# Ledger of designs, part 37: VHH binders against F-box/kelch-repeat protein At1g67480

Target 1, 376 residues: F-box/kelch-repeat protein At1g67480, of Arabidopsis thaliana (Mouse-ear cress) (q9cag8)
Amino acid sequence: MQAFALSGKKRIVNHGMCFSKGNLDLGSRLSENFMDDPLIPGLPDDVAKQCLALVPRARFPSMGSVCKKWRFVVQSKEFITVRRLAGMLEEWLYVLTMNAGGKDNRWEVMDCLGQKLSSLPPMPGPAKTGFKVVVVDGKLLVIAGCCMINGSLVASADVYQYDTCLNSWSRLADLEVARYDFACAEVNGHVYVVGGHGVDGESLSSAEVYDPETCTWTFIESLRRPRWGCFASAFNGKLYVMGGRSNFTIGNSKLLDVYNTQCGSWHGSKNGLTMVTAHVEVGKKLFCIDWKNHRKMSVFNAEDETWEVVALPLSGSSRAGFQFGKLSGKLLLFSSQEETGQCTLLYDPDASPGTQWKTSEIKLSGSCVCSVTITA
Below, E stands for the ipSAE of ESMFold2; O stands for the ipSAE of OpenDDE; V2 stands for 0.75 times the mean of E and O plus 0.25 times the DockQ between their complexes.

## First folded at step 19 (VHH; framework vhh_8h63_2)

Design y4 (from x1 with G101D; at its last look DockQ between E and O 0.59; V2 from the best seeds 0.00; counts 0 for: pae E 5.4 > 2)
Fold by OpenDDE, look of step 19:
Structure y4 (fold): chain B 376 residues (1-376), chain A 121 residues (1-121)
Amino acid sequence: as target 1 above (376 residues)
Amino acid sequence: ELQLVESGGGLVQAGGSLTVSCAASGSTFSTSAMGWSRQAPGKERELVAEITFGGNTYYADTVKGRFTISRDNAKNTLYLQMNSLKPEDTAMYYCAARSWDTKYMWDFDSWGQGTQVTVSG
């Protein structure tokens, strides 16, 4: 009775390079000492803030270079509030573009007129796919995703933040669970991450919420069913999770999961979409492109929870991928394919029937991977 | 891009079983989602089964409970076990692959030439 000694192959956890947590806790060690200095000599700080709020958004990096106190003010949530009150808010479009070779991704910034302003500094970390982008408090967050490392697909828990005021990237707290192809949305100043694929490619039901004030991720109630390829939108303080795939079904699941942020509970309905390729929120409407029909977009009205269908003014191959953007209350439709000749389309939801679609002059340097609109 | 070669198609009687296989050439098989689509004469191509990188399986309602998709990463081979075949299952069956870095998570970026499955009533 020879006891086959199962030689437990010790998985040599390659202790990858501890990139020393350089405590760029740049946030916490604001030495109490500079806060006592007047923001602008001779002015109360509240008045000084109002003065700074009148400066064009394009000059924010310059303001941040003046002194530590100016930098602190310009990057603050309060500053956006002051600008709002002053009527100085500017809406900018941030677009991640990929070149024809697929090797070079860069963020491009456009103003409210669609004019290219600049490119962002290179995003930290490896090139990833399956990540999500979200805006919170005027900052761009790039969340999780996956990349190929030494022939293996690796899910990420990394979160990077771009400060639009300082024109700089920083790393935030990691997700509790590394994931890709998940749903993400901002609700009432918090960032929610739901579902996706985990480190082993498993479908996830777990959900997390990020609090910018505490800089922490915490688990919330999990989905009833694991779900990947889904997207999220926020309406009336609720998180709506739609699209994607759940257990064993191709194309037929219209499950809508709704999270009540007040009660901390999920409820479900069957009035959602499946296999959405692109989505964008404009006002109180959610615009979606379904994988099965690229010639139409589905529009969800959050007020009455109804769907309408709007035809896309597209001529040609139905296989063209699209991504959405939004600018000044209008929908932008970008081509995700390298086909050199497709113009950006603009949809005006407030325009008269039959006149909603126009050609936009917005030109990207490459194919659109994703976009966000940031108001500051 | 994966090169995909289907095999195992043929004539089978209604109620019978058949297994089709897809041999993949390339190093990215293990990190790709794989699928089977079929196209019947005069009909559009439809996805019938998908298996993700992580091994999650999905099926069209028309084949659910009858078909089983599986993969052998060591052999770079995808399988579709088809049971309780019906005349309506008659189609060209195509193997498909989706790279991990695809921009569109619902699309397949590699396809085989197909294998014909014919179910006689």
Scores: ipSAE 0.520, ipTM 0.800, lowest interface PAE 1.4, mean pLDDT 86
Fold by ESMFold2, look of step 19:
Structure y4 (fold): chain B 376 residues (1-376), chain A 121 residues (1-121)
Amino acid sequence: as target 1 above (376 residues)
Amino acid sequence: ELQLVESGGGLVQAGGSLTVSCAASGSTFSTSAMGWSRQAPGKERELVAEITFGGNTYYADTVKGRFTISRDNAKNTLYLQMNSLKPEDTAMYYCAARSWDTKYMWDFDSWGQGTQVTVSG
């Protein structure tokens, strides 16, 4: 296919990179003409991309160092699509762990068999709490939170992205409003943040959306009531916000706020959960652990907005630090209880009753703070 | 982390007023959320008021409009002003604190020993 031209203008499809407002342009400037060079001399670019798609994911940093065009291709959405069609997608598990004593965090990376691959470089900036993590375009984002600086609690608007191809962190555009203990999820390639606490600890009703193509955050319709200590999950183009509190109730709200991204409006009901300490989406279902009862999971089906219960195969007691991961359509349950060791459980929602739980061979170096799964 | 000591409880006539206070020692009072809970014998402990480090206040429906929570960061002291008291307000009142770095906003990590408030009918 030939290049397309408009009257008086030349247009070639080009994949840009996003940088935050605060980032210096320390990377190489991309030539506007790099798409005109052949990817592999002697091959049409479509064939060359298919050949590159066969390379194991572990080699992406090496591929990105070959030239600007290879780096651009490996980082592109198109390349992920080519790898999907070739059956070459690889699923990696990223777990943020905390050492005993709760002083150091680091990202551990494992393949789908649980074999440790690496640890990520340390994130820039001070240690934070109340931040959220999300995956968009195959990249890990760590969003906002708060920290203590010189005896003052400071809410952050910072957004950091880990790029597997460069094996490095970079800063994206800041949020419009610094926040912590907010809800966050990805919906159809966009990242949403909702509520939380702001710079003076004020309760927030504001919400923002990040568009990776424009590299900007913009406000969406605010909640009618501030909400914090909450979480979000996405299903069928809708953002479901649950848990935590609003300004007008002490204790924990069963309020479910749902944002429809097609029409840009919120709708509420009393069909949520209150004190959720861990959640994960697998398929079209949301799995939650209640703070007061770790012997069960509450499972939300977004299609009919109903709840059901799944018993956990636990014989102990106490409120341990449970966290979820996911792997190949199955749910991982990480526990930090020292007497049980790093006992990781695997739940297969598609298995018959009585065979859904198994012990996983995955072992973490510390307590799980959060996890994401990235397929590339 | 915080050590909390309540005081100011006592006997009061229905319709009367009483102020209870909570003295805090240790670190980080000014960056902690603070709250008051109460428990009558044989009943579950319930949160009645909370104030964040930033000054946002929250009240249970049973006390809204009658009770006022406040804090004095210079004295590391939390207050609960209780007006229009009813016999149903009779309980042991506990002070609680949650540090800024606590993982869950509902999980108070420090508690006092309580002060008795008794409202006569």
Scores: ipSAE 0.144, ipTM 0.566, lowest interface PAE 5.4, mean pLDDT 81
ESMFold2 (binder alone), look of step 19: mean pLDDT 79; pTM 0.792

Design y5 (from x1 with T52D G54K; at its last look DockQ between E and O 0.38; V2 from the best seeds 0.00; counts 0 for: pae E 2.4 > 2)
Fold by OpenDDE, look of step 19:
Structure y5 (fold): chain B 376 residues (1-376), chain A 121 residues (1-121)
Amino acid sequence: as target 1 above (376 residues)
Amino acid sequence: ELQLVESGGGLVQAGGSLTVSCAASGSTFSTSAMGWSRQAPGKERELVAEIDFKGNTYYADTVKGRFTISRDNAKNTLYLQMNSLKPEDTAMYYCAARSWGTKYMWDFDSWGQGTQVTVSG
């Protein structure tokens, strides 16, 4: 009487937690009902908008607190246009700073005079590196990057937006491909993301474009060659991708990739830079610091696609790290070297030769990670 | 910051091979990009090879096809296998590390004391 031991294979039903993509479509369900109310009683809405446009930028959060309709208007792209027409645009500098311990990152806001106004609310999500920041329609976007989780590097597709008018963060649509150390720029109201490292550390050739109107990322034509550590700038409706590395090459790639947003195609030249540590666009010029030489800036003129060299008024080690900012058409150079002091330098491209450099009074609370200038 | 100690340098004949090693002390080795730089007498220090934390490798044109950078994360050790050595490869070779989260993408934040490699013609 052989007792057949029925080995009951307990099927561990892996309850796949369907993380329901809660489309926090927070944007669309503004109930149409408040739109029928006058923005300001007794005034046509167009006139009311003009009145609101005269309010100082520092008071925008307060305006947004008045009612839903005011909030809607203040956060709108149209409102920036109305302010522009009214001559009320204010340029503010946003700087992400890192403390000496590297553990505390904070966004600081300065006015057009370089006076510290406030700190931003904490950015959502984990601390990341390899992300890019860009401005679109008066909003700050923090795009992708990577974080260390339990000793493993995790690439992100997360996109966060800071509304400078409402002083709040929101999450946008994720990138199609999670990535870090990629190129990013705004061109004609669209945000382009190019190259970088993927989830497995692979070098990417893929490129995506974000449309703020549709809130969607879409793939565009890929780069001819994968590249990471590159940066992007926009000139004359074209996307310029420079710097970085291709597979197996140190510092030898002077490839410039140019994307024509009208025809949707890439073309390349060999008049780019190799490894750039810092870059900033001021007017029609791109200022870059090359990794090989921190004693000079390389300046790209997009009109004739030529480069010029500008010496930095720096003493000490050639390996000093720098970051750029811009304010009121001037370049800011942030230095974290103890030997040179924590002095911010200002470069005026319109100043007479030999007088372009001066010391700025701008002081950061920590080392500059990145900066953006937002006009609203 | 990682403490880095190079070893394996020495005298080798032209056309010969040599492997230099770098022992790293610290818990961040596996999450750091590692590199080898060299400095010849009277010349500037140059990056020779780099390996990121995912194992992607990069080489200077001067050493491409001859040198191989590798890492053993279990041993916290970086290697540079040098083949077909030339007198021009004579230099002090330095191990370097770039920790995750470093502010500057291309900079190294830790350096060793170096190991001398001499290639006789």
Scores: ipSAE 0.685, ipTM 0.856, lowest interface PAE 1.0, mean pLDDT 87
Fold by ESMFold2, look of step 19:
Structure y5 (fold): chain B 376 residues (1-376), chain A 121 residues (1-121)
Amino acid sequence: as target 1 above (376 residues)
Amino acid sequence: ELQLVESGGGLVQAGGSLTVSCAASGSTFSTSAMGWSRQAPGKERELVAEIDFKGNTYYADTVKGRFTISRDNAKNTLYLQMNSLKPEDTAMYYCAARSWGTKYMWDFDSWGQGTQVTVSG
């Protein structure tokens, strides 16, 4: 590994690059050559990494506290590769829940069997709405949104990152444009945000991309029309933006805006869904619940851009919809109304017809706001 | 969540007017987006009007120009003024609320039991 070069300004370290802390300078190289020490005395570093890869994921914060070299290794993309080859990757489901009767949000964590593990430290900043969450490089990002100030919603440009290895939140670079109710997705290691509302509530056509290597946001080509209340999914290097509004008429816009990250341009069609209340990506497919009829899912196949329908196995009636989780290649459907006795549904898209649906005993401590799945 | 109770439904002649209202209980009314949906037997539900917490209003094409949504934050009450009513407007009308912190624009998480509007002839 290379000796660290220090700049005194905080940098996000990627595989094979120098690591710096904000209070150090480049002239202190001799005092910061901790990467020259063996990871484990008496073992080559490659062998030591294989040994560390056998440690359960729950111990990552403790491992990161041993020394700077262990922290660097545990945070590296190489370490995730070593863990995959060792068969040690652990998939955890993170669900943001809201308590009944309050605005108190909490991130709950569960394992691949749906058994509860822990809760994250409190999310930074004031209570917000219209923010988006995304996973990039094994980190959970909470992006922008708005909060209530003096009876008005004010858009935020703030970006916070939860580091699963450190069990802590930190702040990343702000967006160029504060926004809420925007579309957000990760494409090939980069994070895209599109549209929404700005600081004065104006509808936005602007879009930005975050590069984790440079830790910066830059503008990309704007949409031809403002779009808000929308969502995004990524397939095959493209960003698919659906739902929400581009005018003030309910339910009329089936616009599908697609950004090709290779050529840097948008194209549109009327092959989207308008009134989506939940979505999740599995493989090359996007699963959506339609507000008009929550007894079915609409499934978009990104390979040929066609839609199919899957009926939900609902008994009785409920006007509340579902929110999605994803675990082990299967979909979890959390009911929006826990008090109705509606159970969590489990859908296996790879199972034989007639056996794809099960009920799940997974129970959340509150209503599901959103979820992400992180493998490490 | 908000508890929502609709009132004001009834029988109206075609071309007539009717106002339905929705009383909300709970502390989050002023920060919630509010809407009216309707459903006739055997048909899919339809969101006909919405008002966000900034006061912007949205209408379905089927009612635009005829219906007016409004809210009174001091009284925790949502209104739908329906003018030039048609027999096709006959449906059960439901009040709906979308609480702070929801992810999707149409994720209304609180619903009333509905009030019947019947437009005759």
Scores: ipSAE 0.441, ipTM 0.742, lowest interface PAE 2.4, mean pLDDT 82
ESMFold2 (binder alone), look of step 19: mean pLDDT 80; pTM 0.800

Design y6 (from x1 with G54K T102Q D107E; at its last look DockQ between E and O 0.46; V2 from the best seeds 0.00; counts 0 for: pae E 7.2 > 2)
Fold by OpenDDE, look of step 19:
Structure y6 (fold): chain B 376 residues (1-376), chain A 121 residues (1-121)
Amino acid sequence: as target 1 above (376 residues)
Amino acid sequence: ELQLVESGGGLVQAGGSLTVSCAASGSTFSTSAMGWSRQAPGKERELVAEITFKGNTYYADTVKGRFTISRDNAKNTLYLQMNSLKPEDTAMYYCAARSWGQKYMWEFDSWGQGTQVTVSG
């Protein structure tokens, strides 16, 4: 009587949590008829918008609290246009700072004079590295990156937006491909993401573009070669991708990839920089600090695609890392090392030769991770 | 910071092969990018090879096709296999590590003491 032991293989039905694509039908919530109400009673809405545009930027959150229609107007791209026409635009500097322990990152806001205004609300999501920040339509976007989870590096496709007018964070559509250490820039109201590392640490050649109007990411033509650690800048409707590394080469690839947004194609030149640790675009110029030489910055002129070198007024051999900021057409140089007690430096590109560098009174609460300037 | 100890250096004839190793002490090896740099007498230190924590490899043009960087995360060990060695490859070879979250992709935050490789012509 051979007892057939029926080994019941309990099929652990992995209930794949169908993360229902919550159609954040952001479109359907606009169905409230609040649009039919006058923005300001007794005034045409166009005149009312002009009135609201005269309010100082620091009061925008308060305006957004008045009613739904005011909130809608204040957060709109149109509102920035109205403020521009009214001559009321204010330039603010947003700086992500890290404390000495590297555990506390916070966004700080400064006005056009470099006076600290406030800190932003905590950014949603886990602490990440390898992300990029960009400004589009007066909003700050924090794009992708990676984090360490249980000893494993996890690439992100998450995109967070900070509305500077409402002082609030929201989540945008995810990238099609999760990535970190990629190039990112805004070109003609669109956000471009290029290259980087993927989920498996692979070097990416793929590129995506975000349309704020449709709230969608779409693929564009890929790079000819995978590229990571690169940065991007925009000039004259073109996307310039420089720096970083291509697969299998440590080498000094001076490859410059240029994307023409009109024709949707890449072309390359050998007039790029390698090993750029910091970069900032001011006007039609790109300012870069090279890792090999921290005593100078390289300046790219996009009009003629030429480079010039500008000496940094730095004393000593310190391989101190730097980050750039920009404010009122001037460059800010932040020290990334707390120990150096180094003051923020200001570079005025329009100043007379020999007088371009000054000490800035801008003080950060920590080391500068990144910065953006937002005009609204 | 990782403690890094190089080994395997020595004298080799031109055209020969040599493997140098780097033993890492610390829990962050598997999450660190690793590299080999070399410094010849009177020359600047140059990065020779790099391997990411995911195993992507990069090489200097001078060693491409001849050198192979690899890692064993279970052993916390980095390797550089050097083939077709040339007198120009004579240098002190240094193991380097870049920790996760390091701000600059070009900078290593940990270095070994080096192992001497001498290639005789």
Scores: ipSAE 0.554, ipTM 0.801, lowest interface PAE 1.3, mean pLDDT 87
Fold by ESMFold2, look of step 19:
Structure y6 (fold): chain B 376 residues (1-376), chain A 121 residues (1-121)
Amino acid sequence: as target 1 above (376 residues)
Amino acid sequence: ELQLVESGGGLVQAGGSLTVSCAASGSTFSTSAMGWSRQAPGKERELVAEITFKGNTYYADTVKGRFTISRDNAKNTLYLQMNSLKPEDTAMYYCAARSWGQKYMWEFDSWGQGTQVTVSG
């Protein structure tokens, strides 16, 4: 029995009298019963879902606040599928920025034209470093990392998800092993984390996979060599882990570790990069800024495991300092060197060689920490 | 920022031992990863040993078993004990630090001026 609800709280569902049905435990009934109510009175639910799929993405938080059933539908994988079939998918760029001089970070959101939208609410907990971000099922995950608490470094196993329906952060299951500076990528709807540093600063060989359907992390086969300061990319059902250091290789690692998710095993080669300061996947290719090639991008083609080089359009002799964004199949390069007056660069890998580079009018409110692109 | 000053270099006979030290001034020593790199004439600088702020140590294969890196956070001092020295260990030895920040750096961001180690015979 629910004994009391907060007085004066506005309900946005059309049947604001739903709790007037009696003295029953309405919490359990409302959870089950909301799936039996029509989404839109007078319409079959399949028709109603098609109508809702036509609503612009910017209205998702409003739709999620209508009632529990609308929230459930907007959060569902089915809804993304209906929107895809209707041609209504929208691509948004999410950029985590740090304001000048502080540890105050925020997520900025932009549409496919680069126009700024509302910012996300602040991430919970203290500011962290060495965390990773990934997109799975159209949702943003922020995974693990470390922070300084009372002069001590604290490794995290926390996983947070941004909920587009509520416009809020929620907590998912913790990793089995707290880690920072690890590799992370999504492969076929599952999230993989590999290596990094543990709670005592030790280099890790352990790896874990998250299944969103079971909401659990489980161990997979460990790397043959512990590895940290690395990153991961996914292509054709395989997880490619590059960069960083290992206990067996003091210094920068050229090793490429590849996990085949079908057979559950690792294999290695010496076909990686050593010092990658930024990376992004576009199509079937991985674009990297290599420290040693500061005027060039290194581009990996996963189908034949070959590398090529693309020159950056830089003037002068200063080092390039960029972080990547991705928008509409094109790369955005956000400069970290403000004293140069360097504009954000836009690179179209599919354009002819004389027309691939442009300047972009996009301005960030602070320094780019990382970015993701979410289609919904 | 950390200021790093090496000492203890010199001439030593092959098969001998030598300890080099690095004094740090600044408040971030205890939270920094520390390392020793060396540069022989005409060669690029190479990482020899690294120690994390938690005390985990890593060594290049060419020195493993012969060199020992250690740190004393109370004295803000980094050490490299070099045993069984060989003529190919002759180099300028640099103390280095990597400070914590918004992202972990791939390269050390603070360097000493170096101390020369010369192994004869």
Scores: ipSAE 0.022, ipTM 0.466, lowest interface PAE 7.2, mean pLDDT 80
ESMFold2 (binder alone), look of step 19: mean pLDDT 81; pTM 0.811

